VHH binders against p49116. Designs and how they scored, part 65

Target 1, 238 residues: p49116
Amino acid sequence: EGPLLSDTHVTFKLTMPSPMPEYLNVHYICESASRLLFLSMHWARSIPAFQALGQDCNTSLVRACWNELFTLGLAQCAQVMSLSTILAAIVNHLQNSIQEDKLSGDRIKQVMEHIWKLQEFCNSMAKLDIDGYEYAYLKAIVLFSPDHPGLTSTSQIEKFQEKAQMELQDYVQKTYSEDTYRLARILVRLPALRLMSSNITEELFFTGLIGNVSIDSIIPYILKMETAEYNGQITGAS

## First folded at step 20 (VHH)

Design Y4
Fold by OpenDDE, last read:
Structure Y4 (fold): chain B 238 residues (1-238), chain A 120 residues (1-120)
Amino acid sequence: as target 1 above (238 residues)
Amino acid sequence: DVQLVESGGGLVQAGGSLRLSCAASGFTFRNYGMYWGRQAPGKGREWVSGISWSGGYTNYADSVKGRFTISRDNAKNTLYLQMNNLKPEDTALYYCARPGYGRTPESDYWGQGTQVTVSS
């Protein structure tokens, strides 16, 4: 069997809305996030192993891990996105909501903690200097997680995850032969993704654009979306 | 197609210095960690040094630590190996490599290499 991924899958290029406004409004944030989400989903769709699982299983997998994929995407694209600026803008918008007494104290705490966790995760990944190859396989490991409830074909999913892990290990071993712990240092970051609420992520990055529509509900449509349609949306949004 | 072209090798006296270059093309250079390897006469390929995509992380074989420095210029798609205080045992064909998708280094991409000969 061939490798799980190829150079095509290592490439992960996010195109940001242009121009970047001086003041990052909710629309800009949501548009940026949406582009990343779409890119992440289409990336998954482009993997032969993912295609082999079938549409129903694919949809279930993405529904289960979209937040993790999205977060990894944020980390990977942090520089291009000016993630720190986006997060600061989100905090500013949150402050407005606080002033309007729209959020409970507990909710404010939860949201702020989420933002903090997100920033810390991205910073931690940056410190490890993760490259495109490693990110691709980390995303694959996250994507092919058999431990989500309600999944079918769990044995096959597990096989793909193992393959992803092994190939990542091989890559790291070849590239950094005298650093036997690099893989472990990378993998121990993944649990942080499971601590992040998809609901909060959705609220912070997507509420202004999709309104009452959930990410969960649009995932099937994103996965069925033609690449040309996606590209058209990116070019037309400017 | 992935292409790597090594240069900068030559004959040098013990204690001397060389700077190797590796010109990369045919792939997005910044997406990959890179490494240098070498093959001495009658010996197998050995890993020398690795570098992360940004250059922020480097790794070295014990035999070259403190003497060799790996670096890269992503704008130029070029990998470098500064070799100082060269020793006769450093004599080898040096090659730069981009990791492939196999378990062994033989699945990786490398060029023709550049010969480094260190005389006593």
Scores: ipSAE 0.932, ipTM 0.976, lowest interface PAE 0.4, mean pLDDT 93
Fold by ESMFold2, last read:
Structure Y4 (fold): chain B 238 residues (1-238), chain A 120 residues (1-120)
Amino acid sequence: as target 1 above (238 residues)
Amino acid sequence: DVQLVESGGGLVQAGGSLRLSCAASGFTFRNYGMYWGRQAPGKGREWVSGISWSGGYTNYADSVKGRFTISRDNAKNTLYLQMNNLKPEDTALYYCARPGYGRTPESDYWGQGTQVTVSS
């Protein structure tokens, strides 16, 4: 059996909306995030091992891990997206929401803590100088997690996760042969992804697109869409 | 098709310097870490040095640490190895490599190599 991923899975090209507004707004942030989400879901769909699990299992996996994949995507694309600028705009919006009594003090504290955790995660990944190959395998490890409740085929999912871990280990060992700790330093960053709230991610990045509909409810539709259909339907799909 | 072409080898006296280059094509260079290996006649390939995609992390074999410097220019798709204070035991065919998806280095992507010969 061949490798879990190929060079096509290492490619992860995010295209930002044009033109970039002088002042970032909810629509630009939501469109940017939607493009990243769509790219992340279609990245997962393109993996032969993922396809082999069947549509019901595929949908369940992505529903369970979409926030983790999205967060890895944010870290990978942080510079292209100008993520620090986006987060600053969100913080300013939150301050205006306090002034208008739209959020409680406890909720704002939770959201600000989430933003700081996200910033720390992205900084730690940049410090490790994670490349496209390593990101692709980290995403695969997150995608093929057998730990989520309600999954079928958990034995096969676990085998694919182990294969992703072994192939990442091989890459790191071949590239950085005298650094026996690089794999461990990379892998210990993954638990932080489970601490990221899907609810808060939706509030931060997807309020303008989805209204009151959760991301996991639209995942089956995103997985079926072709890229050309998405570009023509971005504001009408959910 | 992944292609790696090394250059800059030659004959130098002990204590001398050489700068090796590796021109990369057929893949998105900045998506991958890269490394150098070397093979003396009658010996297996030895890993020499690795570099992360931006150059922010580098790693060296103990035998070359402090003497060799790996670097890259992503705008030119080029990997470099600056070799200073060369010793006769550095004599080898030097290869640049991009990791492949196989378990062992033998299945990675290698250039044809450039010969470095260090005389006494």
Scores: ipSAE 0.797, ipTM 0.931, lowest interface PAE 0.9, mean pLDDT 88
Fold by OpenDDE, last read:
Structure Y4 (fold): chain B 238 residues (1-238), chain A 120 residues (1-120)
Amino acid sequence: as target 1 above (238 residues)
Amino acid sequence: DVQLVESGGGLVQAGGSLRLSCAASGFTFRNYGMYWGRQAPGKGREWVSGISWSGGYTNYADSVKGRFTISRDNAKNTLYLQMNNLKPEDTALYYCARPGYGRTPESDYWGQGTQVTVSS
């Protein structure tokens, strides 16, 4: 069999809304996040192995791991997104809610910790100097996770994950032959993704854009979106 | 198509220096780690040095540590190998490589190579 991914899958180009406002508003943040989300899901959709699993299984996989994929996307696109600035803006917006006593102390702590975790994760990935190839395969490993409840075709999913891991290993070994621990250093970052709440991520990045609609509920629609529709969303000319 | 073109090789005396260049095209250069390999006469391919996409991480074979420096310029789509204190045993055809999708180095993308000859 051929490789799980190709150069087309290594390419992951996020286009940010333009122009960037002087002060990042909620709309800008949500739009940016939405573009990343759509890009991530359509990236997954473009993988032949993913297509082979069928629509129902695909939807289930994405529902299970969209937060992880999105977070990896944040890390990968951190520079283009000016992620630190976005996160700071989010914090600033949250301060207004705090001042209005709309959040409990515990909730504030949870949200702030989540933001901290996101920043730390992205920083840690940057320190590892992960490239587009490695990100692609890390996303594949996350996508083809067989350990989510309710999945069908778990044996096939596991095979794809193993294939992703092996191909990533091969890449790292060929490129960095004298660093036998690089793969491990990369993979040990993945557990951090599982500690991040999808609900909090949704609240931070998508509140105000989709209203009361959950990311979970719109995933099937995103996966069925035509390229033209997606492009329209990117250009804002819908 | 992926293309890699190595240059900068030549004849040099022991203790001398060379700087190899590799011009990359046909792919998004910054998306990939790159590495240098070499093949001495009668020997197999040997990994020499690797570099991450940004250049922030580098790795070297023990035989070249402290003498060779790998670097890259993503704006120019160019990979470099600074070779100092060259030794006769460094004589080889040096290849610039982008990893492909396979277990073996043969699955990678290679240039034509540039010959480095170190004389005593």
Scores: ipSAE 0.931, ipTM 0.975, lowest interface PAE 0.4, mean pLDDT 93
Fold by ESMFold2, look of step 20:
Structure Y4 (fold): chain B 238 residues (1-238), chain A 120 residues (1-120)
Amino acid sequence: as target 1 above (238 residues)
Amino acid sequence: DVQLVESGGGLVQAGGSLRLSCAASGFTFRNYGMYWGRQAPGKGREWVSGISWSGGYTNYADSVKGRFTISRDNAKNTLYLQMNNLKPEDTALYYCARPGYGRTPESDYWGQGTQVTVSS
């Protein structure tokens, strides 16, 4: 049939909060991250194959993979977000938390390892010079993963994932005909996403804006959000 | 409304050089890799060279390696092909392409092409 994605799904424009603060702070980081999360969720919602699975399946899929989509979004938008600067600010804050005895040494080790893995992932994606087309299909492969527990319609989800893999393969082969290994180099980066902790991602990027609310719990509301309401939130309109 | 318009072709003697340009419009140029293809009279279409969105990754057919250089300027939405040490075998209609969502190159977005003729 027709392709899984279109040019509208390749577009992924993150708008940062304005004005930029003189000093990066937890509020700015959380607002920026929230915009990326909303953009990622509505990107998924816009895909016809995703819509065809139905609302309950959609919620289950996004709950299972939101951290992977968010991490791909961080890599794709690392430049516009100044992600390296944000991560440096978080590390400085973490050092203060050690001095104030607010976190256990084991937790601090876990958080620092997560930051390092995130930096490594983003660097590896930049070195591969991944484009918007490739990111859109990588996100689709991650979204349509049939191996998460408790999913309904896993056969259809697997079919969509295979379609995404095939269409990414076709793109890479048509664009870079003499490089038989580019697809493999790209795809081997994806397993690292499963090692990213959603709990730590929430702590790093969402605690100041959302408090202790789990992203898992708000996903149904984000997915149901009307387009006008969504646009108002990501543009900063009251 | 994807549009690709090639220019810079012409008649050149063997050993000479040409620089082809491809003006892109109707899509966000920086979101996509791009490539050049060519078609000699009576022959099928041959892939020549591809380039990633930033230009950080390039790829060439063996027949043109070391002689051709692909590049792009995302601020000008323009793709280039610098062709040096041209040979009569390089005579072809050259066209730039952006990959589409179909399985085969025939479904991709192509320009009308620019003729390159290399005399011996």
Scores: ipSAE 0.799, ipTM 0.931, lowest interface PAE 0.9, mean pLDDT 88
Fold by OpenDDE, fold request of step 21:
Structure Y4 (fold): chain B 238 residues (1-238), chain A 120 residues (1-120)
Amino acid sequence: as target 1 above (238 residues)
Amino acid sequence: DVQLVESGGGLVQAGGSLRLSCAASGFTFRNYGMYWGRQAPGKGREWVSGISWSGGYTNYADSVKGRFTISRDNAKNTLYLQMNNLKPEDTALYYCARPGYGRTPESDYWGQGTQVTVSS
């Protein structure tokens, strides 16, 4: 059996909507987030091991981990996205809702804490200077997590996760031979992903485009979407 | 195809300096950490130094710490190794490497290497 991933999977290029508005409106934020979401899901779809699990299992896996994949994508694409600016814009838009008394005090606190957690996570990843290879395998580890409820083929999923972890370990060991703790420093960041609410992420980044439709409900359609169709939309918007 | 071309080696006296370069092509350079290795006559391959994709993190073998500096220019797809205070024991064929998907460095990508000879 060959490696879990290839150079094709290491490549993760996000194209932002163009032109960038002077004022980041809700539409721009949602469009940017949607592109990242689609890219992340299509990335998963391109993995042979993922394809081998079947459509039902694939859908269940993505439903379980889309928030984590999306967050890793935010960290990886933070510079291209100007993530800090996007998050600041989101906060500003939330201020309008606060002024209109549309949110409870508790909800405001939850949302602000979530934004803080996102920023902190992305900053921590940047400090580690994680490369495209490492991100690809971290996403694979997250994708092939057997500990989500309701999954089928959990033994096979676990094997893929172990394979991802081992290959990442090999990469880190031979690249940074005298730093025996680099892998551990990277992996200890993963628990932070599971502290983040998928519901809050959805509300912050996708409310303008999805409306009353949940990300969970559209995941099967995204996974069946032709990559050429997605790429064509990106090219037309740039 | 992945290609790496090393240059900058030569003959130098003990205490001297050299700067090695490695030109990369055939892959997205910024997506990968890179490392330098060397092979002395009659010895196996030895890891020398590693660098993260942006250059923000570097690591060195104990034998070269304080003397060698690894760096990179992603805009030029080039890896560098500044070698100062060279010693006869630094004599080796130096090669740059991009990690592959195997367990050992032998599965990685490297060039032809550049010879560094340090005289007493």
Scores: ipSAE 0.932, ipTM 0.975, lowest interface PAE 0.4, mean pLDDT 93

Design Y4
Fold by ESMFold2, fold request of step 21:
Structure Y4 (fold): chain B 238 residues (1-238), chain A 120 residues (1-120)
Amino acid sequence: as target 1 above (238 residues)
Amino acid sequence: DVQLVESGGGLVQAGGSLRLSCAASGFTFRNYGMYWGRQAPGKGREWVSGISWSGGYTNYADSVKGRFTISRDNAKNTLYLQMNNLKPEDTALYYCARPGYGRTPESDYWGQGTQVTVSS
């Protein structure tokens, strides 16, 4: 039996809507985030171990972890997305909402705290200089989490997570043989992902998406999409 | 079709310097950490130095620390090893490597190597 992932899973290329407007707007942010979401779902669906778990298990896993995968994607693609600029635009919009008394101060504090946690996470990942191989395996560890409630096949999911951890350990040990602590420094970043709110992620990045449906409710449809449809959603092609 | 091609080796007097290069192709260079290994006559391969994708993190074997500097240029898909204050025990065939998916370094992607010979 071969490795959990391959070079095709390490490749994670996000293309941004073109051209980038001089001033960022809700439509550009939502399109950019949607491309990342579909890229992340396509990535997960392409993993043979994921495919082996079956459709019901696939849906349950992705519902449980989509926000964590999305957040890892934000950190990995932060430069391509100009994420710091996007977050600054969102902060300015929130401050205008206070000034016009359109949104409660308590809600805005909650959203601002989430933005700061997201920025801290992305900065910590950049400081560790996490590469594409490491990101692919971190996403796999998050995807194959057996401790979410309501999962079936948890024993097999745990085996896949252990395989991802072992293969990441092997990579880090071979590349950085005199640093016995790099794996630990990387892995201790993951618990922060569980503190990210999917509701606030939807508010920050998916405002104006069709109606007010949650990402959770559309996961089964996203996972059943044809590969050509994914490519259209990832690149924005017609 | 991962391909790694080392160059820059040669004969040098003890105390001298050399700079090794490794041209990479067949993969997206900036997605991976890279490392150098070496193999002295009659010995197995020894890990020498590793570098993260951007070059922001580097790591060295104790025997070369302070004397060797690893670097990379992602625009040129090239890995470098600057070797200063060379000693006869640095004599080896030097290889660049990209980690593969196997457990051991033997499963990684290696070049053919470039010979470095340090005379007393």
Scores: ipSAE 0.798, ipTM 0.930, lowest interface PAE 0.9, mean pLDDT 89
Fold by ESMFold2, last read:
Structure Y4 (fold): chain B 238 residues (1-238), chain A 120 residues (1-120)
Amino acid sequence: as target 1 above (238 residues)
Amino acid sequence: DVQLVESGGGLVQAGGSLRLSCAASGFTFRNYGMYWGRQAPGKGREWVSGISWSGGYTNYADSVKGRFTISRDNAKNTLYLQMNNLKPEDTALYYCARPGYGRTPESDYWGQGTQVTVSS
């Protein structure tokens, strides 16, 4: 009936773990990434259109797109996270693994290519000066994708995606009336998200805290959490 | 509740300069692009200039390009419009705006405006 999103959905405040270690380590990286994941899932859950689709559809949508939402979150929060420093630390770790013959050449190549694609994506988003409103609507476009296998209610999901696209168009047109190409420049960045591997994201950001458990397996539990539980997970022990 | 308060308008001779300010509150200023509009007597509202959240991208109406400069200070939650080489045609009530969630500018968030009058 009303707009797909509101000012509450534009707000996206990531809090980093404290104290910050002298040198970034696996535990700090995993904690930071976990906070971003929980924040991203809470964001999706807070959308009335998402709530209206029902619990099973909610789980299916998030399982299908969590890596894309996480990657948009990395780009949006890159400065507060010091993402460039985190990625440099990961690259250094990989170089040590090569020297110690711990990983296969094929795997290292895959991981390094993923890191390069991620860096390029984040740089391109920064160059476009994407704001919080635009990020919120890009996340909504990604979340309400009707083309994932196994979805029910795909007609309704498609309508929500179209609504997100229209509302983003309206925002860009009203703010930048003489730039007829800004929406196109923004949207052309989205295909890169489908090139990001969930498996490699888990390896880069989540290995220290998850062990053998995949992000896919914990999504139903994250989506069922109460708001107080989210706050405990994303602000440290409380 | 979103509030936008413009200031800095006044009477100035043609060729002169003014700097408008817009104090923003009630929302996270750095999350949004902002823009200026103006309304001359007896005319509809005209988009003047827009600016991205960090100020890294700016956009201008043809009628003001090269004479007006939009800027912002996110630490002070303030939007600015530097107006140089003013012409009588620039006489208008100037409004700052933040886009809302509706299709049309009428549904956006607007200030009360600040009057700019340019004499010959």
Scores: ipSAE 0.773, ipTM 0.924, lowest interface PAE 1.0, mean pLDDT 88
Fold by ESMFold2, fold request of step 21:
Structure Y4 (fold): chain B 238 residues (1-238), chain A 120 residues (1-120)
Amino acid sequence: as target 1 above (238 residues)
Amino acid sequence: DVQLVESGGGLVQAGGSLRLSCAASGFTFRNYGMYWGRQAPGKGREWVSGISWSGGYTNYADSVKGRFTISRDNAKNTLYLQMNNLKPEDTALYYCARPGYGRTPESDYWGQGTQVTVSS
């Protein structure tokens, strides 16, 4: 009945593993990415409209869009994460793999193209100076996407997406009244998210996970996990 | 408890300058764009200028372009409006604002305003 989101959903504070190693390694990258994934899933869980759809629909939505939410999170937290440094380290490893003949040239080209698209997306979001309110609503638009195959309740999901877009439009119009194109410039960034491969995201950021488990298989467990059980992401006050 | 407190208004002659400040509290200032509005006697509120969270994007009403500059200092939770080459038609009560979650500006968070009076 009220707004889709509140100030609590605009806040998105990522804490990084400490201490930061002198040499970036698979474990630091994977822990950093895991914290962002956890934060993103718990952000989605906190939305009343998401909760109203029920657990099966919640799991299906997040499975369908986790990579898009994760990519928005990377863009939003790029400075805190030192994402450019992480990606540079990954590129260096890929160049070594070519010289050592450990991966096919075709696979490396695919991964490098993905890294370039990710960098371009993050740069375009920074150039638009997207704020926390705008990121929260972009994440909501991505989360409540009725277009993914296999979803149920698509009419309700579409209504929530339309509400998210309307509330973002209201924000942009009120803040930047003389710029009739800002909303359009923001929204045209979203299709790039569908070009991001979840398989490659897992390879880039989640190589250190136990076994070769896919992220979509662990999503139900992350959604049920208490923040205190993860032993992180909580900011204390007293 | 969003609070916005404007200051820096006063009486100034045409062609003069003023710098308005807006102290913000009760929310994470750097997460939001901010804007200034004004209300002249007998008129509705008019949007004047908006600024993105880092200050990297700014936007102005045609009536103030080239004369007014919006800025912010996120370390001080403060929004500013530098007003140069003031004209009598700039006379108004000036409000800083943070967008709310409603459809219209009336539902946004507004300060009490600071009066700017420009004499000829």
Scores: ipSAE 0.780, ipTM 0.925, lowest interface PAE 1.0, mean pLDDT 88
Fold by OpenDDE, look of step 20:
Structure Y4 (fold): chain B 238 residues (1-238), chain A 120 residues (1-120)
Amino acid sequence: as target 1 above (238 residues)
Amino acid sequence: DVQLVESGGGLVQAGGSLRLSCAASGFTFRNYGMYWGRQAPGKGREWVSGISWSGGYTNYADSVKGRFTISRDNAKNTLYLQMNNLKPEDTALYYCARPGYGRTPESDYWGQGTQVTVSS
């Protein structure tokens, strides 16, 4: 039995819309987020172990963890995306909505807390100096989570998750042999992902582009999308 | 194909300094942490130092801590090891490595190494 991932899966290159506008409008943000989402989904699809689970199970897994994968993607691509600038723009747009009295005080608080959590998570990952290899395996650990409701083949999913964890452990041990706690420092960040609301993430990053369609509902479509079609959209949508 | 080529080794007197280089190709260098190892004659491989993808985090064996400095230039796909205050016990074949995907060290990628000899 070979490794769970390869160099192909370690590569995670996000192409941003070009040119970057002087003012980050909602469309630019949504497009950027969509590209990241697509990249994340197609990344998952490229994993042989993921493919082995079958289409129904695959779809269920991605539906369960897309927010976590997306958030890891945000962290990994934070520099390329200018994430801090994007988040600032989102806040500014929200302020306009606040002024129009369209949101309750409680909702505003929830949204702002979510943005804070996102920023803190990304900052924490940056401080740990997580590399592409580690990100790939963290994503795999998140993807192959057997503890979501309604999943089939949970035993196999668990095996893949364990494999991901062990391979990550091996990597960390080989690279940083005198730092016995690095793996723990990395893994302890994962619970933060479970505390983030997928609904709020969807509202912040995807409203205005997908309309009333939920990310959950489009996941099957994304997973069936041809890679060539996706690549074409990335290069042509600028 | 992944390639690692070490250079900069040589003969040096105790207390001297050397700077090793490792040229990497065949993979996206910035996606990986890298490490230096060494092997003395008749001894097994020994981990020396590791560095994160950006160089923001470094780790050292106790035997070289305070004397060796690992660094990298991602634009040049090059890993470095500055060795100061060298000791005879530092004599070894030094190799740079990129971790692979297996459990065994043999799954990693190594260069041919560069010989460092420290005389008394």
Scores: ipSAE 0.912, ipTM 0.967, lowest interface PAE 0.4, mean pLDDT 93
Fold by ESMFold2, fold request of step 21:
Structure Y4 (fold): chain B 238 residues (1-238), chain A 120 residues (1-120)
Amino acid sequence: as target 1 above (238 residues)
Amino acid sequence: DVQLVESGGGLVQAGGSLRLSCAASGFTFRNYGMYWGRQAPGKGREWVSGISWSGGYTNYADSVKGRFTISRDNAKNTLYLQMNNLKPEDTALYYCARPGYGRTPESDYWGQGTQVTVSS
């Protein structure tokens, strides 16, 4: 049949809200993160292999891995998003909350550990100089993970993941023929993504979603959403 | 559509230098690693050097290490190969390439090549 991905899946263009505010705020962070989330799910939906698994399987896969896809997206778009500036502002807010005694010490520790893990992951991807092709295939490997509980079609999902791994290996070997270890160095970074808490990701990046909505609950609606609706912003709702 | 156009080849005496250029269009250049290959008369195509999207990582065949330098300018969508201390064995048609989605280099995107001839 053909390759798992194409040049259209390598393209991953995040457009930031404008204008950039003088001071970072919850609304700007949440809108920026929502654009990345929608871009990531639109990306997954556009893959023919993903479409072939059917809507129920699609929803189950994305629910299982959305935080990993989002984190890969953060690493890929870190410069465009000014991610280091966003994380610095969050750290400053947390330090002020300690001084004002507004948050539990245990919660602050959890959030700071998550920020440190995120920074380390992004740094490791930058050190490897991961390109758009490699990011697309890393996302595909994460998306087609057959080991999540409750999945159907596990055999077919495993075949798609193996195809993604083989096609990434072919790319790396053709581009960097004298470096037999690049693929291994890239793939050993993926387990760190499963250490990221979706709960803390929601707190850091999606606090503008009023009503305590979880990303897990909106995934079926995002996956059904037409392209015109995709271009909209999250408006926030009670 | 993907297009790669090499230039800068020519006739040069052993010990000389040449700088090859490859103009890229039809794709987002910064999303991909790039590489150079060459094909000497009567031989198969040989991988020469690869470069990561930002230029932060480079890799060379042993036969050209220390003499050739790969680089790129993402603002100009251009790949370069600086070739110093050229030897007659470097005589070949030089191609720039962007990896495709197939298993083998033959399915990648290639330019038409630029001839480098090194005389004794």
Scores: ipSAE 0.787, ipTM 0.928, lowest interface PAE 0.9, mean pLDDT 88

